# VH-VL binders against q9umr5, part 46

Target 1, 268 residues: q9umr5
Amino acid sequence: SYKPVIVVHGLFDSSYSFRHLLEYINETHPGTVVTVLDLFDGRESLRPLWEQVQGFREAVVPIMAKAPQGVHLICYSQGGLVCRALLSVMDDHNVDSFISLSSPQMGQYGDTDYLKWLFPTSMRSNLYRICYSPWGQEFSICNYWHDPHHDDLYLNASSFLALINGERDHPNATVWRKNFLRVGHLVLIGGPDDGVITPWQSSFFGFYDANETVLEMEEQLVYLRDSFGLKTLLARGAIVRCPMAGISHTAWHSNRTLYETCIEPWLS
Key: E = the ipSAE of ESMFold2; O = the ipSAE of OpenDDE; V2 = 0.75 times the mean of E and O plus 0.25 times the DockQ between their complexes.

## First folded at step 1 (VH-VL)

Design p3 (framework fv_nofazinlimab)
Fold by ESMFold2-Fast, scan of step 1:
Structure p3 (fold): chain C 268 residues (1-268), chain A 123 residues (1-123), chain B 112 residues (1-112)
Amino acid sequence: as target 1 above (268 residues)
Amino acid sequence: QVQLVQSGAEVKKPGSSVKVSCKASGGTFSSYAISWVRQAPGQGLEYLGYIIPIFGTANYNEKFKGRVTITADKSTSTAYMELSSLRSEDTAVYYCAREGYDFWSGSYYMDVWGQGTMVTVSS
Amino acid sequence: DVVMTQSPLSLPVTLGQPASISCRSSQSLVYSDGNTYLYWFQQRPGQSPRRLIYKVSNRDSGVPDRFSGSGSGTDFTLKISRVEAEDVGVYYCMQGTHWPYTFGQGTKLEIK
């Protein structure tokens, strides 16, 4: 039988977005128990990411406990960051494949329509003024805002991403690293036509330097320092990179070719 | 200044589907979300769901799970609400409304509404 | 789901007199950002709802100053200081703090 699959949605999203994904899994892996978590749906997805991590943690514990062979996580967009933190804070997770669907793993620095909807007068160059305030950090989207021109503010003010990436020290860093390293496979999915995740290479742990030149994962200090285990996972052969062109942000969970190429092989 | 104009009244048979349109004018369609609310005769307002057109992201009230689908066509600045497996209890006026939030000016959720579309389900 | 309870459901008033409508929520409407997403809408006969008040007490542009909102946590009030003939209609409170968003039953304001 196949391991259970737990799905974590993204910003302004809910379980309804994964209807096609569930159909694909049922076709290729019939009998798989898939749980799409109906927590922090819609506007509730704006709640601080640490609050979301706690809620999702409580929901996944009983699912993992009843699956001694392990579980798989499929985590979309912002949900990929929630899953990153879950794997670090849980001393006893039994996740085999962590499948990250176009998630801003090194953060976001793009003039997105989500931000325009919430802050119509904001530009990516100005959003640091809001996001790196105490009030801004009460919004999930600001928890992973990473302005490469104000890296000092990001490192000091980010209450979530800078900590989980080991970019700023935390008392629990050693335990978080140990826990994260228990994952069987880290499957990274993303692409240049996403249109939302900026830079799109953030889905593969790449990001802008101060000149907005993208540096790939292996050039990042977090990788070189092995802050949460990326270098160790890569050496172990546990990191899978699956870039695909032609897919927009809202289509990652509903594209059959993407599913067959990047997701299906990791759902044992 | 934004206006929302909805499609005309519909009379449908039980078991069929209805698709109501909401066309936006005056303003940038992609800068806001569109909510859908209904009102049955003699009853109050009931929230169905919303869509953020630029992303195609939609969220639905669990009560309508599996029957409601909200979509948007950015090229025509039009949002759609489709309700399937119609029952007599679905007879209502369906409204679209603009959603969004401006930090400095405050919340503007549901500040502009369409004129409403009467959907009558009769046997 | 959060239950929104309005009182009274029927409100006959004399022109020029004050009117008040109560709205009570089954749980706190304070969001994690410290804001309270409580709204008041007016629906005149045969018309679409019109937002009057957002975030408890903020009056929308073009809404007469005789309308005011107040309250906190779970208990909210809409007041009309001097009722005019044009105020006839149904008034709804709505919460946008907890998904799914929910409305009160509505209060029908009629002139005596």
Scores: ipSAE 0.006, ipTM 0.493, lowest interface PAE 9.5, mean pLDDT 88
Fold by OpenDDE, second read of step 2:
Structure p3 (fold): chain C 268 residues (1-268), chain A 123 residues (1-123), chain B 112 residues (1-112)
Amino acid sequence: as target 1 above (268 residues)
Amino acid sequence: QVQLVQSGAEVKKPGSSVKVSCKASGGTFSSYAISWVRQAPGQGLEYLGYIIPIFGTANYNEKFKGRVTITADKSTSTAYMELSSLRSEDTAVYYCAREGYDFWSGSYYMDVWGQGTMVTVSS
Amino acid sequence: DVVMTQSPLSLPVTLGQPASISCRSSQSLVYSDGNTYLYWFQQRPGQSPRRLIYKVSNRDSGVPDRFSGSGSGTDFTLKISRVEAEDVGVYYCMQGTHWPYTFGQGTKLEIK
């Protein structure tokens, strides 16, 4: 039998968004138990990410307990960060494949439709003033806002991304790294035509430097310092990078070709 | 219908301060940004700054070198623009404008403008 | 600051005829997210400004389809396919890519 699949949605999503993915999994891997977690749907996805991590943890623990051979995680967009944090805080997770589906793993710095309801598009350049305040960190989007021009503020104010990245020292950094390294495979999916994740390379742990030049994963301090285990995972052949062009952000979970190429191989 | 209603015309002496109000009606207030733009007589538009009431944070055009202060009162759905150390060149119509998405109604408001407030600075 | 330059500054037009306004920025308005934050505003005589176009070519709600925006990088155009009497006023382009946001000088559209 196939290992159970747990799906974590993105910002403003619900289980309905993954109907095609469920169909694909059922077709190619009949009998697979797929659970799309209906937690923090819609506007509730704006709640602090640590709160979400706690909620999702409570939901996945029973599933993992019933699957001693392991489970697969498919985590979309914001969900990818939630899952990474989840795997960092859980010392007993049994995740085989962690599939990060177009997730801003190194953060977000760009104006997107997701920000329109909270912030006018014209305010994107100054969002650091809001996101790196105590009030800003009450919103999930701000928890992974990464302004390359204000890295000091990011490092000091980010209550989520900076911590799970090990960019700011904290008492649990070593343990979180150990926990995260329990994953069998880290599958990174994204692409240049996403239109939301900015830069799109963030899905592959690439990000802007101070000049907004995109640097790759291997050039990032978190990699060089192996702060949460990226370097170690890469060395053991556990990181899979699957870029694909021609896919918009809202289509990553519904594209058949993408599924067959980047997702299906890791659902064994 | 969403409207922004601004306070009345002001006549001020050089060196004094003026505070213009902008009250929102017909919709929510906290989920929007309020911008301030001014227009000198017969001239173009100049961007002063904005505030996001839900966060209480504002950003300013540095051209004004700290003379502008933008605030908001969520309880009254009112934004304020205060300009200090007034000069003759500050004579202008001052506009507030709203941008944002009403999360409760699912409607995105591109922008709504107030009727403008004339501020005259003269000796 | 980014300088926005409009042309012409005065635009006399015959009713029913097309009109075109140019706006040029001193630097590219393409943001890192790939979007271009160029806006067009209309200000009728004695009224507050009204936004017509956002992000180069998108019409705001209620804006007639005779208005269209185009352009890329540093060069942008607002077109009116058939000018009507109610179109009289001053038109401004604005960039929202670089802080502080800046307006063009304005183009005064009049009926001949």
Scores: ipSAE 0.013, ipTM 0.516, lowest interface PAE 7.8, mean pLDDT 91

Design p4 (framework fv_nofazinlimab)
Fold by ESMFold2-Fast, scan of step 1:
Structure p4 (fold): chain C 268 residues (1-268), chain A 123 residues (1-123), chain B 112 residues (1-112)
Amino acid sequence: as target 1 above (268 residues)
Amino acid sequence: QVQLVQSGAEVKKPGSSVKVSCKASGGTFSSYAISWVRQAPGQGLEYLGYIIPIFGTANYNEKFKGRVTITADKSTSTAYMELSSLRSEDTAVYYCARSTYYYGSGRDAFDIWGQGTMVTVSS
Amino acid sequence: DVVMTQSPLSLPVTLGQPASISCRSSQSLVYSDGNTYLYWFQQRPGQSPRRLIYKVSNRDSGVPDRFSGSGSGTDFTLKISRVEAEDVGVYYCMQGTHWPYTFGQGTKLEIK
């Protein structure tokens, strides 16, 4: 029998977006119990990420309790950050594979259709004025806004991403690291043609330096200091990197080749 | 039930400005964008722009850019559409409608409309 | 801008008979997420528009099942299986895939 799969959607998204993913799982792993969580759908996806983490935690507890052999998480876009925090705050999670579909794990710094809808006259260079205010941090998109030209503001103002990445101190950091390290596999998926996640390497824990040169995961201080366990996971052989070209942001959960190559092997 | 209630009819002279209001209920201001659409007498529908009240941000159809301004007052849950430099071809019923943020299920786009406000521009 | 073309513009129908309205877009309405943001609205005389169909074929709550939407890419159809007196009005298609959002010219449905 296959372990249950829990799916967490992204910004302005809902469970309906995953119909193709469910078809693929049913074809390759018939009998898998797949739960697509319908919390924080559409506009509610703008709620602060810590609020979303609390709500999703309440939903996943009974699913995990029912599956003593473990569960898998598939978390799309912003949902990957929710899942990062879930794995850290839950002392008792039994997640085997955490599959992150094009999630901005080191943050976002780019003009996208989402940002143009929300802030149509704002350039990426000016969003730090809104996002790094206390008011801006009440919105999920600002919780992972990471301006490489205002890194000091990001470190001081980010109420979510800087904390879960261990870039700023937090009283619970040691416990969060211990909890996160319980994960069996961290499967990172993303690619250069995504068009939304900027830089796309953020999905693999790479990010811009102050000159907008991308530094990969192994050059990041969070990795070098092992702030939440990335270096330990990599040494354990638990990190899987699956980049794929030719896939746009909204197609990661509906591309059969992507599913067969990057997702299917990790759904025991 | 969720409702959008608009201000009353206006008669304006060419070159003046008009400001139409749209009062929202049922959590619309905290959850949705408010769009504005117009309809000239006996003619079709034309999209003007939107505002997202929680961010105070607005975007406009380029045809009206520079003449239309959409604002929101959270304390009264009211959105406003102001159109300046009025011409006779601006004579129309102006509607506000609830729409989702850019992207999502798309289900709630224009699902609730105001009753309309007739704006007549004549000399 | 995306041009939305409706046909026919005038549609006289006998009560109880079927009616069909076509809508054609100048560009594909398939968004990058695989969804097609094509809507159908009904406007009865003196009333605000009312949404009937969202995303090509999904019927809004309270809309009778005699209304159905179909199509893909650039070609779409609204069908009424059995026209009733209350169906008199103007029907508009709209696209929400490309900015700015645009409407068809409208089809006036009349009882003959």
Scores: ipSAE 0.006, ipTM 0.425, lowest interface PAE 13.7, mean pLDDT 87
Fold by OpenDDE, second read of step 2:
Structure p4 (fold): chain C 268 residues (1-268), chain A 123 residues (1-123), chain B 112 residues (1-112)
Amino acid sequence: as target 1 above (268 residues)
Amino acid sequence: QVQLVQSGAEVKKPGSSVKVSCKASGGTFSSYAISWVRQAPGQGLEYLGYIIPIFGTANYNEKFKGRVTITADKSTSTAYMELSSLRSEDTAVYYCARSTYYYGSGRDAFDIWGQGTMVTVSS
Amino acid sequence: DVVMTQSPLSLPVTLGQPASISCRSSQSLVYSDGNTYLYWFQQRPGQSPRRLIYKVSNRDSGVPDRFSGSGSGTDFTLKISRVEAEDVGVYYCMQGTHWPYTFGQGTKLEIK
């Protein structure tokens, strides 16, 4: 039998967005128990990410408990960060494949229509002033806002991304790394035509330097220091990178070709 | 001088809604978050939530989630707090207060308060 | 939620004498940015609250220097070096570090 699949949605999203994915899984892996978690839907996805992590943790624990052979996670957009945090805080998770579907794993520094809707009067270059305050950190987007021009503020004020990345020292860093390394495979999916994740390489743990030049995962300090286990995972062949062009952000979970190429191979 | 001026006292029936306004004058409204706090007669202070006007988004105390709605009109420099499904225990003076939201601000939360709005919920 | 515990709840003081109010939090109030978002408010009878102290020890403009705030982590104190008649009212501590922000019970300062 196939391992259960747990799906975590993204910002302003819901389970409805994954109807095609469910269909694809059912067709290619019949009998798979797929659970799309309807937590923090819509505007509730603006809640602090740690709060979301706790909520999703409570939901996945029973599922994992009933699946001693392991489960797969498919986590879309913001959900990918939630899932990574879940795997970091859970010392007893049994995740085989963690599929990060167009997630800003290394943060967001974009001024897209998607973000402008939420912040209509704010400029990308000035969001750090708000996001790195206690007020801003109560919103999920700010929890992974990564301003390359204000890295010191990011490192000091980010209450989520900087912590799960191990970029700021904290007492749980070693344990979280250990927990995260329990994952069988980390499947990173994204692409240049996403239009929302900025830079799109963030889905592969790439990100801007101080000059807004995009550096790859292997050039990031979190990798070089192996702060949360990326280097270790790569070394043991546990990281899969699956870039795909021609896919907009809202289409990652509904594209058949993407599913067959990047998702299906890791469902067992 | 910067002031927050709130709307007048309200008397409401249980189950109804009340909307209190808070108008800022003498400053840049969009540079601040507006918080709402209430105080029942003879009781302490309770935080309801806040709004960042430039974001247009609010954060609510879960205790009131689903019943409280905080909005802001930047054109009039006015914040609003609406509380629905009113109960007798919602009888209180409701305050708005100004807070900075910029990182590194020397002054931050609740440096200026409104005069308060008494909301009485009774049958 | 973070619980803020003030002591005492009632504080009768003789004019000219010092006063001290304690505020303890159930969790550390140190935020990730290194700041401690602890506030003290004064509420005189029939008036709106007024901020006295922000971030543990900073006095607001217009606040007499006889008011002082101190503390760290989870333990905080507001001191009045010499109480005056105008100091009568209820004093509240508030934490702005952890959502939702929470107040102490209040300390009622009265003149003996």
Scores: ipSAE 0.277, ipTM 0.714, lowest interface PAE 1.8, mean pLDDT 92

Design p5 (framework fv_nofazinlimab; at its last look DockQ between E and O 0.02; V2 from the best seeds 0.00; counts 0 for: pae E 6.4 > 2, placed apart)
Fold by OpenDDE, second read of step 2:
Structure p5 (fold): chain C 268 residues (1-268), chain A 122 residues (1-122), chain B 112 residues (1-112)
Amino acid sequence: as target 1 above (268 residues)
Amino acid sequence: QVQLVQSGAEVKKPGSSVKVSCKASGGTFSSYAISWVRQAPGQGLEYLGYIIPIFGTANYNEKFKGRVTITADKSTSTAYMELSSLRSEDTAVYYCARDKGYSYGPSYFDYWGQGTMVTVSS
Amino acid sequence: DVVMTQSPLSLPVTLGQPASISCRSSQSLVYSDGNTYLYWFQQRPGQSPRRLIYKVSNRDSGVPDRFSGSGSGTDFTLKISRVEAEDVGVYYCMQGTHWPYTFGQGTKLEIK
């Protein structure tokens, strides 16, 4: 039998968005028990990410307990960060494949059409004023806002991303790293035509330097310091990078070619 | 100078809902947090929640268990606070307050509305 | 929730004399950014609250220099060097570091 699949949605999303994914999984892996977690939907997805992590943890624990052989996680967009944090705080998770589906794993610093209604162009350069404060950190978007021009503020004020990345010292860093390293495979999916994740390389732990030049995962301090286990995972062949062009952000979970190429191989 | 003008006094029955408005003038609206605080007669101040209009959602004090809804209309620079399932203990003056903002981040409660008295009685 | 405890709750003062209000928090108000989001408000009779001090020791515009804030961590103080008649009212401390934000009980300043 196939391992159960747990799906975590993204910002302003719901379980309905994954109807095609469910169809694909059912078709290619008949009998797979797929659970799309219907938590923090819509506007509730703006709740602090740690709150979301706790809620999703409560939901996945029973599922994992019933699947001693292990489970697969498919986590889309913001959900990918939730899942990474989840795996970091759980010392007894049994996740075989963690599939990060177009997630801003290294943060967001974007001014895209998709987010214009939320972040006008003028706000990209000024959002740090809101996000890097007690006000802003109560919103999920700010929990992974990564302003390359205000790195000091990010490192000090980010209550989520900086912590799970191990970029700021904290007492749980070693344990979280250990927990995260329990994952069998980390499958990173994203692409240049996403239009939301900015930079799109964030889905592969790439990100801007102070000059807004995109650096790759291997150039990031979190990798070089192995702060949460990326270097270790890569060394043991546990990281899979699956870039794909021609896919918009809202289509990652519904594209058949993407599924067959980047998702299906890791559901067995 | 920023001014906050709130709607007039309200008298409500228990179980009903009240919606108070707070119109901001004299500056930008979307990038500043608007907070709601209430004060029962002869009592102290209690924080209800706040909204950052550009985010489109508010942060609430869980003490109110979902009875409070804070919204903002960017087109009119108006924030709203709705309290449902009203009880006698909800009788209070409700204040809106706005963040002035500073270089390192937002500041709290630089400007206050005049207050809106909400009386809940059978 | 963070509990803010003010003392005294009632403060009778002679005109021209100094006044001091203490505010203690149940936990440190130092945020990860290094700032301490402690505020002092004044509420005169029949009026809306007015912020006097932000982040422990910064006076708002228009606030007389006879008002001063100090403290760190969990202990904070508002001082009035020379109390004037217009200073009559209730004073509140507030923490904005930990959600939900909370106020002290208030200190009622009266003239003897």
Scores: ipSAE 0.655, ipTM 0.862, lowest interface PAE 1.1, mean pLDDT 93
Fold by ESMFold2-Fast, scan of step 1:
Structure p5 (fold): chain C 268 residues (1-268), chain A 122 residues (1-122), chain B 112 residues (1-112)
Amino acid sequence: as target 1 above (268 residues)
Amino acid sequence: QVQLVQSGAEVKKPGSSVKVSCKASGGTFSSYAISWVRQAPGQGLEYLGYIIPIFGTANYNEKFKGRVTITADKSTSTAYMELSSLRSEDTAVYYCARDKGYSYGPSYFDYWGQGTMVTVSS
Amino acid sequence: DVVMTQSPLSLPVTLGQPASISCRSSQSLVYSDGNTYLYWFQQRPGQSPRRLIYKVSNRDSGVPDRFSGSGSGTDFTLKISRVEAEDVGVYYCMQGTHWPYTFGQGTKLEIK
């Protein structure tokens, strides 16, 4: 039968957001066991990402153990970063498809409506002062704040993203890379009309340079150095890129066309 | 239990400023925004702005930008709304209210303070 | 700013009879997440407003089931299936979809 699917939600989100996704999966792959993890819901999604990784790790272990054929991960928004870290810290994961729904894989640098609500008097140019402090790093959103004008501060202060991307040294980097490379497929989904993830190409490992020009994945040092395995995965044919226009940030998990085009083919 | 307790009534002269306090309990400062709304005698509700204490950020209705300042003191779990250059039309009951719990979904204005009457008269 | 228009402004009702209040917005209240952030508040004489309904049709805890909300897009309704004496007060709709947040002008419900 079909491999089990584990769903990890995003910032200010909960399992209820995925009811349409569950309906789509049930229609196309009837009998699939789908577990939407009810951890770090709502405001608790602001907890430090390493704390979230530990909690989700404890929840996924028994699910993976019961599925010797493997499992699939569908990870939305901030949840995609949680899943990136899970794949690196777990020595024995059996994930086949890791489906990343509009996740800021290279970080966030934008004054979008969502962030404008959270930081209405702060310009994106000023947020580095808060995020790259010890206090700021106690909040998940600051764990992946990536100011392209203060890359030195990002590299020194980021307690999560710079480490998991291999942009700063870590004692476990070699093991994390080896573990991540066990994934069967890395399916990247995102689009220009998302409205929250900035730049939207962050969902595809693209990001701003110091002049705010977007450089795609293959031009990133992380890729060129193969810091956690992106170049190796691409060479294996294991990276799938599925951009789609016309989809806002909160609609990725409830759009049928998106599901049929980008998600359904990777749920075996 | 969640409770928002506001300071007492004030009478002010035109051109002066007023600062109203709102003391929050029940975890409000760690998880929620605090909004300010006013109501002139016999009239409807008008939104002024909000503050998110955990981030120290405030935002204002454009109609009041330049005259209203909303601040928070985390040590006393108290939010403040200061309105300057007072005129007679600023006479109203000023309310604080708990807003979004930093999540999408139901959270707007689920708990309100008792209100503070501010009278502006010459 | 989004304009919220309520009708009627004055609603005299006989005890035990149904009551209905309309609220119309100058723009669609559907947010990009597919949710509609339309709220209903009750303000009894001398009291602070109390939220009754959130996201169009969801009742707050402690709100009697005789209160119901419905609508979509720009047209919304608050219904009371059987009015009781304690329902006297002013009812306001509010939108939280567009900044700045705006309220309707209010509907005063009175027992005949």
Scores: ipSAE 0.006, ipTM 0.422, lowest interface PAE 12.2, mean pLDDT 87
Fold by ESMFold2, look of step 4:
Structure p5 (fold): chain C 268 residues (1-268), chain A 122 residues (1-122), chain B 112 residues (1-112)
Amino acid sequence: as target 1 above (268 residues)
Amino acid sequence: QVQLVQSGAEVKKPGSSVKVSCKASGGTFSSYAISWVRQAPGQGLEYLGYIIPIFGTANYNEKFKGRVTITADKSTSTAYMELSSLRSEDTAVYYCARDKGYSYGPSYFDYWGQGTMVTVSS
Amino acid sequence: DVVMTQSPLSLPVTLGQPASISCRSSQSLVYSDGNTYLYWFQQRPGQSPRRLIYKVSNRDSGVPDRFSGSGSGTDFTLKISRVEAEDVGVYYCMQGTHWPYTFGQGTKLEIK
């Protein structure tokens, strides 16, 4: 039989968005128990990410307890950051495959309709004034906002991303790294036609330098210093990179070819 | 099921203030934006601003600089728009409107209140 | 501010015939995310406005399929394929790309 699958949705999203993914899993892996977590739906997904991590943690504990052989996570967009934080803060998680579906793992530096709606007078170049304030950090999008032109402000103000990346000192860094490294596989999915994740290489732990040139994962300081275990995980052969062109941000969980190529092989 | 009920018509003197209420029912209040739009007699629609109650964030049209205050009370599911230093040209029907959710991103103005007539007369 | 210009301002139409309303913006309404935030509203006599179309061409729930929106950049059109008696009212376009958001002047649709 197949390990249970837990699905975590993204920003402005709900459990209904995954109906096609559920259909694909049922067809290829009949009998798999799939739970799409129905928390922080829609605009509630703007709540602080640590609040979301706490709520999702409470929801996954009983699922993991009933599956001692392990579970898989499929985590979409903002949900991939929630899941990575779960892997760090849970010393008792039993996740085999963590499937990160177009998630801004190194942060976001792009204008979007939700930023326009929330902060209509701001653009990506000046949003740091809001996001790197205590009030701004109360919004989930600011928890992973990563302005490559204001690194000192990012490192000082980030309440979430700089911590889970090990970019800022904190007392739990060693324990979080140990916990993260217990994952069986990290499956990174994304592509150049996403249209929302900026740069799209953030889904593969790539990001801008100060000149807005994309540095890939292996060029990032957090990788080189092995701050939260990426270098160790790659050396074990546990990181899978599955890029796919031609998929817009809202279509990752409803594309059959993507599912068959990038997701299905990891749902053991 | 979702409805917005506004406070009653008001007659005000120039230089005074008016505060219009907009009570929402039939859904989660805190995470939906409440917008305020007005319509002067015989004229079109004019956007004043909006608030997102869960964050307490209000955004204003700069045309009304310093005269408009938009607030929300989550415990009563009520948004408020206060317009100060009233002038005769502020005579209008004032509407509140709520957005409609969609899969990704905001979707403004699907549910409208009945309107509140504010008349500024000496 | 972005100026939204509607044409015509008055539109008498025979029942069952098509109607077309134009809306032109003083600036491109394409946002940096590639979306175009152009909306259409209907205000029937004595009623509050009602949203018909969002993001240029998407019909709201419960809006009849005889209503369609099109356009790009600065030029937009609302079409009614066959006008019915209930369509009487004023139609407004609105842009949501540039703060502050602004409305067109309105187009009054009347049955001849």
Scores: ipSAE 0.082, ipTM 0.606, lowest interface PAE 6.4, mean pLDDT 88
ESMFold2 (binder alone), look of step 4: mean pLDDT 88; pTM 0.891
OpenDDE, look of step 4: ipSAE 0.554; ipTM 0.829

